VH-VL binders against q9umr5. Designs and how they scored, part 245

Target 1, 268 residues: q9umr5
Amino acid sequence: SYKPVIVVHGLFDSSYSFRHLLEYINETHPGTVVTVLDLFDGRESLRPLWEQVQGFREAVVPIMAKAPQGVHLICYSQGGLVCRALLSVMDDHNVDSFISLSSPQMGQYGDTDYLKWLFPTSMRSNLYRICYSPWGQEFSICNYWHDPHHDDLYLNASSFLALINGERDHPNATVWRKNFLRVGHLVLIGGPDDGVITPWQSSFFGFYDANETVLEMEEQLVYLRDSFGLKTLLARGAIVRCPMAGISHTAWHSNRTLYETCIEPWLS

## First folded at step 11 (VH-VL)

Design xa21 (framework fv_acimtamig)
Fold by OpenDDE, second read of step 12:
Structure xa21 (fold): chain C 268 residues (1-268), chain A 123 residues (1-123), chain B 106 residues (1-106)
Amino acid sequence: as target 1 above (268 residues)
Amino acid sequence: QVQLVQSGAEVKKPGESLKVSCKASGYTFTSYYMHWVRQAPGQGLEWMGIINPSDDSTDYAQKFQGRVTMTRDTSTSTVYMELSSLRSEDTAVYYCARVGIPFSDYDFWGDYWGQGTLVTVSS
Amino acid sequence: SYVLTQPSSVSVAPGQTATISCGGHNIGDKSVHWYQQRPGQSPVLVIYYDSNRPSGIPERFSGSNSGNTATLTISGTQAMDEADYYCQVWDSRTYVFGGGTKLTVL
């Protein structure tokens, strides 16, 4: 039998967004119990990510308990950050494959249509004024806003990403690292044609330096310091990188080729 | 300035097909889902379906499944709605409407509407 | 199927407050959107996410949603507000409109 699959949606999504993925899983892995968590849908996805983590934790705990053999997580976009945090705070999770589907794992810094819609009077260059305020941190998008030109503000004001990355010291950093390392495989999916995740390499823990040059995962301080376990995971062969071109942000969970190439192999 | 401009009025016979176009401008075409809604004379609004211009994926109302087809042309920023096997009951004004949130087909609905296209089905 | 219930018509004198209800089972748990449609015109979004006004919509338009009823309120109603009003929600796999309410300004 196949391990249960838990799916976490992204910003302004719902469980319905994954109807195609469900079909694909059912076709290729018949009998798989797939649970798409219908929490924090739509505008509720703007709630603080720690709140979301708590809610999703409550939902996944019973599922994990009934699946002693383990489960797989598929987490899309913002959901990928939620899942990473979830795995960091849970000392007893049994996740085999954590599939991060086009998630801004290293943060977001781009003038996307999302940004234009949410903050019509702000450019990415000045959004730090909002996002790194206490008020701004009440919005999920600001919880993973990563301004490379204001690293000091990011490190001090980010109430979510800086913490789960271990970039800011906190008393739970060691434990969170230990917990996250319980994952069997970390499958990172993304691509250059996403159009939303900026830079797209963020899905692979790449990100801008102070000159907006994109550095790879291995060049990041969080990797070099192994602050939350990336270096350790890579060393034991537990990180899978699956880049794919030609996929728009809203198509990652509906593209059959992407599913077969990047998702299906890790559902066994 | 967001604009949705639809094709002109049409007169059809029962059994024929209609195809209405909706040309979008003033925003990133592929970033917003597009709805089709119709309104029979003197009646309310009826949802027909939704299309994602970025990947051409669609969802149709159950009532129209098998009879409606929504497509897009990214090169011209145009969405099309085709309805086949027309009946007199299909006489209506057909609207395209943009979803108000980018990259979302959930919850948020039409913030901009086309001017409407009257299609009359009569023998 | 999910059903939204609106009164067929509401009448109000100029300057008075018009209230249009939209009933639905646990509609308070949903996001309600409101559209205005003047005769011979396309619908116009006047309220989204229960109580938010799009740019260009007068402040006299407001919305609320709780329990089993969403409400569109128009304070200081003007002649130009005479129109049909539709509430709308998302439910499962579809988008549902109310039957519409004709607002007459006497």
Scores: ipSAE 0.381, ipTM 0.774, lowest interface PAE 1.4, mean pLDDT 94
Fold by ESMFold2-Fast, scan of step 11:
Structure xa21 (fold): chain C 268 residues (1-268), chain A 123 residues (1-123), chain B 106 residues (1-106)
Amino acid sequence: as target 1 above (268 residues)
Amino acid sequence: QVQLVQSGAEVKKPGESLKVSCKASGYTFTSYYMHWVRQAPGQGLEWMGIINPSDDSTDYAQKFQGRVTMTRDTSTSTVYMELSSLRSEDTAVYYCARVGIPFSDYDFWGDYWGQGTLVTVSS
Amino acid sequence: SYVLTQPSSVSVAPGQTATISCGGHNIGDKSVHWYQQRPGQSPVLVIYYDSNRPSGIPERFSGSNSGNTATLTISGTQAMDEADYYCQVWDSRTYVFGGGTKLTVL
């Protein structure tokens, strides 16, 4: 039978956002047990990412324990970062496919409607003043804010992303890397028309340099140093890249062609 | 400034179909979900469904399943609500309303509302 | 299905505080939003997420939500506040509206 699927939502989302994804899975893999976690829904998605990781960890432990053959993770947007951390902090996870749906894996530097709604007077150029304060790091969106013009502040102040990416040292880094490397497949999905994830290549571990020129994953220090296992996974053949044009940020979980091309093959 | 401008009042016969438009301006059309709510004369508000203008995905209240269809046209920043097999009890003012937080379809509320479209269904 | 209960009408004298209740089982665990509707006009959001005011809504409007009752409070009530008021929550997969309360300022 098919392995269970666990879904982790994004910023200001809930399980309701995945109603179409669940329909697609039921059509192509009938009998699959899909659990969409309703933790940190809506406004609570602004809670610090380490707090969210702890809560999601508690929820996934019994699901994984009931599935000795393994489970799949589908993690959307901000949820992809939660899942990155889960794979690192769990000494006993049995995740086969980790499917990352348009998640800002190297961070976010976008002047989006989320920013205008949360901080009406802020722009991407000045948000670093808020995000890299102790107060700002109590908000999930600031935990993965990566200003390429203030990389020194990002490296020193980021309480989450810089640590999970191995961009700043942490006592648990060796154990986190060992745990992450147990994943069967890392399936990266994203595209140029997302409109929220900036740069969109962040979903594939690419990111801006100081001149806002995108450097792809293989040019990143975290890849070259193999800080959390990306180079090892790529050499093992465990990284799948599935870019698709024409998909906006809220459409990754509701596009049938995207599902059939990038998600469905990894659910058996 | 945010505006939602709806099509004009209509008189329909039982069994016909209704199609109401709602043209959005003053914000990024694809960043906000849109929902439809109706109000029968002298009655309260009743939710009909929600649409994602980005990908045309929808969800409808159970009462309207099979009769309602919501669509959008990104080139004109317009959402549409079509209701088929009209009955006299479908006489109501129909409103479009923007969901109050960008990119979210959870715990949605209407922050901006259209002016309403009065639809009278009579023989 | 989830049901929101509002009083049909509330009367208050000008300058006094009006309170409009919205009852629901464990409604304190949900987020409550409030709309004002004047005769012949579209609804206007006056409170969202239990207690937040949109830009342009006077400070005299406030909200609270605890236990089984959410409350919209209008201090220093003015004649212009005369309208129908609706509470609304998200439950599982649907919008749920209260039946509405007619506020009369006399």
Scores: ipSAE 0.765, ipTM 0.890, lowest interface PAE 1.4, mean pLDDT 93

Design xa22 (framework fv_acimtamig)
Fold by OpenDDE, second read of step 12:
Structure xa22 (fold): chain C 268 residues (1-268), chain A 123 residues (1-123), chain B 106 residues (1-106)
Amino acid sequence: as target 1 above (268 residues)
Amino acid sequence: QVQLVQSGAEVKKPGESLKVSCKASGYTFTSYYMHWVRQAPGQGLEWMGIINPSGGSTDYAQKFQGRVTMTRDTSTSTVYMELSSLRSEDTAVYYCARVGIPFSDYDFWGDYWGQGTLVTVSS
Amino acid sequence: SYVLTQPSSVSVAPGQTATISCGGHNIGDKSVHWYQQRPGQSPVLVIYYDSNRPSGIPERFSGSNSGNTATLTISGTQAMDEADYYCQVWDSRTYVFGGGTKLTVL
């Protein structure tokens, strides 16, 4: 039998967004119990990410309990950050494959149409004024806003990403690292034609330096310091990178080729 | 300024097909889902389906499954809706409507609507 | 299938407050959107996410949603507000419209 699959959606999504993925899984892995968590849908996805983490934790705990052999997580877009945090705070999770599906794992810094819609009067260069304020951090998007030109503000004001990355010291950093390292495989999926995740390399823990040059995962301080376990995971062969071109952000969960190439191999 | 301009009125016979176009402008065409909604004379609004930004994914109301096809042409910023096997009951004004939030087909409905296309099906 | 119930018609005198209800099972847990459709015109979004007004919509339009009823309120109703009003939600695999309410300004 196949391990259960738990799916976490992204910003302004719902479980319905994954209808194609469900079909793919059912076809290729018949009998797989797939649970798409229908929490924090639509506008509720703007709730603080820690709140979301708590909600999703409550939902996954019973599922994990019934699956002693382990489960797989597929987490899309913003959901990928939620899942990473979830795995960091859970000392007893049994996740085999954590599939991060086009998630801004190292944060977001771009003038996308999403951003323009939510903050029509702000460019990315000025969004730090909002996102790194106390009230800004009450919005999920600001929880992973990563301004490379305002590193001090990011490190001090980010109430989510800076913490789960271990970029800001906190008393749970060691434990969170230990917990996250319980994952069997970290599957990172993304691509250059995403159009939303900016830079797209964020899905692979790449990100801008102070000159907006994109650096790879291995060049990031969080990797070099192994602050939450990336170096360790890589060393044990537990990180899988699956880049794919030609896929827009809304198509990651509904592309058959992507599924077969990047997702299916890790559902067994 | 967001604009959705639809094709002109059509008269069809039973059994024929209609194809209505919706040309979008004033925004990033490839970032928004598009709905199709129709309204029979003197009746309410009826959802027909939705197409994603790339045009690679559609979702149709059960009532129209197998009879409706939605497509997109990015080069012309145009969305199409084709309805086959027309019946007299298909006489209606057909609307395209943009989803009011980018990259989402959930919850938030149409913030901009086309002017409508009257299609009359009569023998 | 999920059903939204609206009164077929509501009448109000100019300057008075018009209230249009939209009933649905636990509709308070959903996001309700409202559209205005004047005779011979396309629908216009007047309220989204229960209580938010799009740009260009007068402040006299407001919305609320709780329990089993969503409500569109038009304060200081004007002649130009005479139209059909539709509520709309998303439910599972479909988008659902109410039957519409004809608002008459007397």
Scores: ipSAE 0.193, ipTM 0.713, lowest interface PAE 1.8, mean pLDDT 94
Fold by ESMFold2-Fast, scan of step 11:
Structure xa22 (fold): chain C 268 residues (1-268), chain A 123 residues (1-123), chain B 106 residues (1-106)
Amino acid sequence: as target 1 above (268 residues)
Amino acid sequence: QVQLVQSGAEVKKPGESLKVSCKASGYTFTSYYMHWVRQAPGQGLEWMGIINPSGGSTDYAQKFQGRVTMTRDTSTSTVYMELSSLRSEDTAVYYCARVGIPFSDYDFWGDYWGQGTLVTVSS
Amino acid sequence: SYVLTQPSSVSVAPGQTATISCGGHNIGDKSVHWYQQRPGQSPVLVIYYDSNRPSGIPERFSGSNSGNTATLTISGTQAMDEADYYCQVWDSRTYVFGGGTKLTVL
C-alpha cells in the first residue's frame, strides 16, 4: 500500500501539467492515490503566496487526516515555496517525503520570458523597483524575487520568502521551524539547464552573493543559523539532493529518467 | 517580429502519411508551447494536440491518438506534425499556433498562427 | 465532450453594434478566447481571458463572460469586420472551439 501523493503546481500551471508524472507513478506504484490540487490555476497563480498557502492548506487537511500512515508532497517550481510554507504553518502535518521540483527556495533573480510577459519594460536589474513596492508584493512572483544587489530591500519588503526562510524575524518563527522539522525527507531536485530558475542552485538553497557568485546552502546564513531547520535536517540525514543536467523548466514533471532517478525512490 | 512559417501545400493518397513543418522565429523557441489545429473546407477549427518544444512532451486530442505524432528540432526552431493512415476526411488546412503564455500548457490560446498548410487527400 | 454553441450567422448594419454569443455550461467559470478569421486567412486572436485585447486590435472589440454565456461585442461595426468568429475554452484536457459565427455587415 503506497502513501497518498499530493501535487502542488507552479506559475501558470494546473493539474494538466502533471499528466505524464501521474502516468509514471501509476506504472511504478499502481494503486497510489494521487491528488493534484486544482487551486490557483493559470493566472490565479499570480495571487499572493500567503493567500495560496491558506487555500492549499484547507485542501490538504482532509487528505492528511484520512492517511494516518502519512503522505508525500510533490511541489513544482513556485509550488515548492507554497509547500515550504504549508509545512511551517501546519502544526499537525504528516508529510513523509517533500519532493521539491526545481523550486526557487532562496529566491529568483533571472531575466525570463515570464518577466517579459508580465513586466515588458523590466529587466532583472530594475525589477526590484516594482517587486519591493506594496503593489508588487500582491503578486506571487514578487514574493520570491531576490535581488542580490538590493538585499536590504529584499529583507525589508519581502512579505513571504524572507519570512519563511527566517531571513527576517517573525513572531511565529519558532513554531514554523518546529512544524517544518516534522518532515521525513526533504528531496531537492534541480539542474543547470532549467533556464528559468536563476541561479539554478536556488533549488538546493544556494544563491548569489552581491557579486553574483553562487554560495551553496552550507554557506548561507539561514543554514548556519538553522533559521527553519535545514542544518538540523541535514544532520538527521533527511535532506536528499538530486541534481540532473539536460532538463528544462517545463520538463521536470514529464521526464521519465528524472522520475526514476529522483522521485520514484521516495514514494513509499 | 514573431513568425511561424509552415511548409507548402501537399496532395496525398488515402493510406499515405503527412508531415507538416512549422518554423518559428522572433522569440525563444523553447519558452512557448505549440499546438496544431486543422480546418476542413467550409468547417470550423479542430484542435489536434500540443507539444512542448523544450522537452518534446506531447498530448493529442482523443480523435487523433494513434495516428498523430508531434516532434520538434531545437537546432532549427521547427515543430512537425505527422498524420498517418490518411483518409479523404483529413483534407484540411493545418495550422500551427503558439500558446500565448510562456512555459504554460493550461488554458491556452493561440497568439500567433502559421499561414496554414493545405493538404488534399484524394485518389 | 464539452460543447460551445454559437449562432451560425449574425447580420448587422454598418456603424451598429454586433453581438456574438458563445454558450456553454458554466462557461463563466472558464476563460474564453475569441478569434477572427477572414476568408483564406489564418485565425487572428481578438480577445483573450474573457475581455483582454491584444495589441493591434481596435478598441471596438470587447468581451464578457458570465453564467452560461460569453459574448464578443463589436461596436461601430465596419465592413472590414466581416469574418467568421470562433470562441474557445480549455476544458479538462482539451482545447474546445465553438462552431463559428459568420458576421455579415450590410
Scores: ipSAE 0.793, ipTM 0.902, lowest interface PAE 1.4, mean pLDDT 93

Design xa23 (framework fv_acimtamig)
Fold by OpenDDE, second read of step 12:
Structure xa23 (fold): chain C 268 residues (1-268), chain A 123 residues (1-123), chain B 106 residues (1-106)
Amino acid sequence: as target 1 above (268 residues)
Amino acid sequence: QVQLVQSGAEVKKPGESLKVSCKASGYTFTSYYMHWVRQAPGQGLEWMGIINPSGESTDYAQKFQGRVTMTRDTSTSTVYMELSSLRSEDTAVYYCARVGIPFSDYDFWGDYWGQGTLVTVSS
Amino acid sequence: SYVLTQPSSVSVAPGQTATISCGGHNIGDKSVHWYQQRPGQSPVLVIYYDSNRPSGIPERFSGSNSGNTATLTISGTQAMDEADYYCQVWDSRTYVFGGGTKLTVL
């Protein structure tokens, strides 16, 4: 039998967003128990990510308990960060494959239409004024806002991304690293035509330096310092990178070719 | 300024197909879902379906499953809705409506609507 | 199927407050959107997410949603407010509209 699959949606999404993915899984892996978590849907996805982590944790714990052989996680966009955090705080998770589906794993820094909608009077260059304020951190999108030109503010004010990355010292860093390393495989999916994740390499733990040059995962301090286990995971062959061009952000969970190439192989 | 301009009125016979276009301007076309809603004469609004920004994914109301097809042309910033096997009951004004939040198909509100396209189906 | 219930018509004198209800089972747990449709015109969004006004919508329009009833309130009703009003929600993979309420300004 196939291991259960748990799906976590992204910003302004719901469980309904994964109707096609569910169909694909059922078709290719019949009998798979797929649970698309219907939490923090729509506007509720703007709630602080730690709150979301707690909520999703409550939902996945029973599922994991009933699946002693392990489960797979498919986490889309913002959900990928939620899942990474979830795996960091859970000392008893049994996740085999953690599939990060076009997630801003190293943060977001772009003038997307999401940003324009949420902050009509702000550009990415000045959003730090909002996102790194106490009230800004009450919004999920600010929890992973990563301004490369204001690193000090990011490190000090980011209440989520900087912590799960181990970029800011905290008492749980070692434990979170240990917990995260329990994952069997980390499957990173994304692509250059996403149009939302900025830079798109963030889905692969790449990100801007101070000159907005995109550096790869292996060049990131979090990797070099193995702050949350990326270096360790890579060393043991547990990281899978699956880039795909021609896929827009809203199509990652509904593209059949993407599913077959990047998702399906890890659902066995 | 966001604008949705729809194609002109049509007269159809039962059994034929209609295809209404909705040309969008004034915003990033590839960032927003598009809904189609119709309204029979003297009746209320009825949701028909939705198409994602890239045009790769659609969701149709059960009532129209098998008869409706929604498509997008990014090069012309145009969304299309085709309804086949027309019946007299399909006589209505058809509207395209942009979803009011980018990259989301959850919890629709149409912040901008086309002017509507009257389609009359009569023998 | 989820059903939204609106009164068929509401009448109000100019300057008075008009209230249009939208009933639905536990509608308070949903997000309700409201549209105004004047005769011969396209619908116009007047309220989204229960109580938010789009740009350009007068402040006299307000919305609330709790329990089993969402409410559109128009204070200081004007002649131009005469229109059909529709509430709308998302439910179980369907977008549901109310039957509409004709608001008459006497």
Scores: ipSAE 0.551, ipTM 0.842, lowest interface PAE 1.3, mean pLDDT 95
Fold by ESMFold2-Fast, scan of step 11:
Parts: C-alpha cells; sequence; structure tokens
Structure xa23 (fold): chain C 268 residues (1-268), chain A 123 residues (1-123), chain B 106 residues (1-106)
C-alpha cells in the first residue's frame, strides 16, 4: 500500500491540470489514494497566498490524520509556495516527500504573459510599483514577485515570500523552521526550457543578484544562514535536485519521462 | 492585433481524414492553450478538444476520442486538428479558438476565434 | 454530463432591454462566458467570468450569475445586436455550451 498523495495546483489551474499525472501514478503505483485539491481554482488562485495556505491547511489536516504512515505532496508552480508555507505552519504534518514542480521558490522576475494579462501596462522593470503596494500584495503573484533591482522594497513589502524564506524577521520563524525540517525529502524539479519561471533556477532556490546574474542556492543568504532549514536538509541528504531540459511550464505534470525520472522514485 | 487564420474549405468523402490548420499571429504563440470547436449547419457550438502551448499535452471530448488528433508546430505558429473516419454528420464549420488566460487550461473561454473552416462530407 | 439550458429565441423592439438566461445546476458556483454569433460569422466573446466585458464590447452588455441561472443583459438593444448568443462553462474536464438563443430585434 502506497502513501497517499496530495496535489496542489498553480496559478489559474485546477485538478484538471493533473489528469496525466494521475494516469502515471495509477500505472506505476496502483492503489495510491491521490487527492487533487480543488481549492482556489482559476481566478481564485489570485487570492493572497496566506489565505490560500489557510484553506489548503484545513483540507490536508484530515487526509494526514488518516495516514499515520505519512503522505506525499506534489505541488506545482505557485502551489509549491503554498506547500512550503503549509510545512512551516503545521506543527503536526507527516509529509515524507515534498515534490516541488517548477515552483518559484526564491521568487519571480519575468516579463511573462501572466503579467501582461493582469497588468497590461506593466513591464518587469516597473511592476514593483504595483506589487509592493498594499493593494498589490492582495494578489498571489505579487506575494512572490522578487525584483532584484529593488530588494529593499521586496524585503519591506513582501507579505509572504520574504517571511517564509526568512529574509525578513517574523515572530514564528523559529517554529516554522522546526516544522519544515520534519519533511522527509525535498524534491526540487525545474528546467531551463520552462519559459515562465524566471529565472528557472528559482525552482532550485537560485536567484538573480542586482546585475541579473544567477546565484545558486548555496550562495544565497537564506541557505548560508539556514533561515528555514535548507542547509540542515542538504546536510541530512534530504534535498533532491532533478533538473530536466526540454520541458515547458505547462508540461511538468504531463510528461511521462519527467514523471519516471523525478517523481516516481519518491512515491513510496 | 491577435489573428487566427484557418485553412480553406474542404470537401471529403466518407471514410477519409480531415486536417485543418490554424495559423496564429499578434501574440506569443507558446503562451496560450488552443481549443477546437465545431458547428454543424443550423446547430450550436460543440467542443472537440484542447492542446497545450508546447503541443505535448492534449485532451479530447469523449465523442471524438480515438478519431481526433491535435498537434502544434511552434516554428510556424500553427495548430492542427485531424479527424479520421469521416461521416456525413461531420459536416460542419470547424473553429480554432485561443484560451483567454495565458498558460491556463482552466475555464476555457475563447477570447479570439479563427474565421472557421467549412468541411462538407458527402459521397 | 453537465447541461446548460437556454431559451431558443428572444424577441425585443429596438431600444428595449433583452435578457437571455442560461440555466444549469449550481451554475452560480461556475464562471459563465457569453458569445455572440452573427449569421455567417465566427463567435465573438462579449462577456467573460460572469460579468466582465472584453475591450471593444459596448457597455450595454452586462452579465450576472447566481444560483441556477446566469443572465446576459443587453440594454438599449440595437439592430446590430441581432445574433445567436451562447453561454459556456467549464465543468470538471468538459467545455460545455448552451444550445444558443436567437435574438431578434423587430
Amino acid sequence: as target 1 above (268 residues)
Amino acid sequence: QVQLVQSGAEVKKPGESLKVSCKASGYTFTSYYMHWVRQAPGQGLEWMGIINPSGESTDYAQKFQGRVTMTRDTSTSTVYMELSSLRSEDTAVYYCARVGIPFSDYDFWGDYWGQGTLVTVSS
Amino acid sequence: SYVLTQPSSVSVAPGQTATISCGGHNIGDKSVHWYQQRPGQSPVLVIYYDSNRPSGIPERFSGSNSGNTATLTISGTQAMDEADYYCQVWDSRTYVFGGGTKLTVL
């Protein structure tokens, strides 16, 4: 009997996005109970991430309670940030594998069509004016907007990502770190051909410096200070990196080779 | 300006296969899902299926499963819809339509539509 | 399978308000989109996400959605509004259209 799997979708998604992933799991691990959470679907995915974390928390509690052997999380795109916060705010989670599918773990700084659709007059160079306002922080996408040219504004205005990454102080930071460290495995998946997550290395906790040069996870202050446990997890052998070229943003949950290489091994 | 231009009208015999093209311009082709919808003469709109921005993932309406195939050519910004084993009831205008939210396969509203391709299936 | 029900026809005089209903079980929990199709032309999006108008669509078009009925409202109806109107929702894994309503401006 396999551990139950909980799936958390991304921006403008629903459970429908995971139809192929569910087929793959059923083929390789028949009998697995997979719950794809249909909360904050479509336009509701724009709600503030802390609101989404609260809603998803209420949904996962009974699933985890019924699985004393543990559960696995598969969290796609924006959903990976929801899952990061879930693991920090839940002092009783029993997550074995947290599988992060192309999620902007250090934030997003890209001129994508999501932004053009939401903010038609914006470019990535000036979006900080909207996102780092109180109004902008009521939108999920702005909760993880990380402009490397206005890092002071990001640190002061980000109501979600800067806090969950330990880049700005929070009263609960020590407890959040302790809770996050209970995870069995952190499986990071992403790649250069994603086309949406910018920089793509954000899925592996890398990010731009002020010159837009990517610094990898081990060069980040959050890693070096062990702000939420990345250095401890890596030392424990609990971080898995699985980069794959040739996969676009909307294909991570529907590519069989990706599933077999990066996801299947972690679904005990 | 966003524009979807479809291939010209076709006349087919029962049992043959149909392949309709839809060439996109005026936007980033690889940022949007595309769906196909048909309309029989004097009838309403009927959804056929959807294809993701990269062309790697598709989903088809149950009625067309096994007969329909959707593909993309990103080098030419063109999507294709193939329908096999044609019957007279496949006579219809076939439309491509862009899904209105970038990178989203939820809620499937079509913000821009092609001009339509009339396909007549007769012996 | 999810079903959307529309009246087959609605007739209004020029300048009157036309209302076109779209019935579905708990449709108020779904997002409803509306298309206008003039004879011999492709569909045109006139309302998305229940009540939003695309650029270029006149303010006389509005939408609402609650309970079991979504409604497209056209105030001050003009001859150019004569067309077939289709409501549409996404349901689990299916793109569902209503049967269409022919609007006649007499």
Scores: ipSAE 0.736, ipTM 0.883, lowest interface PAE 1.6, mean pLDDT 93

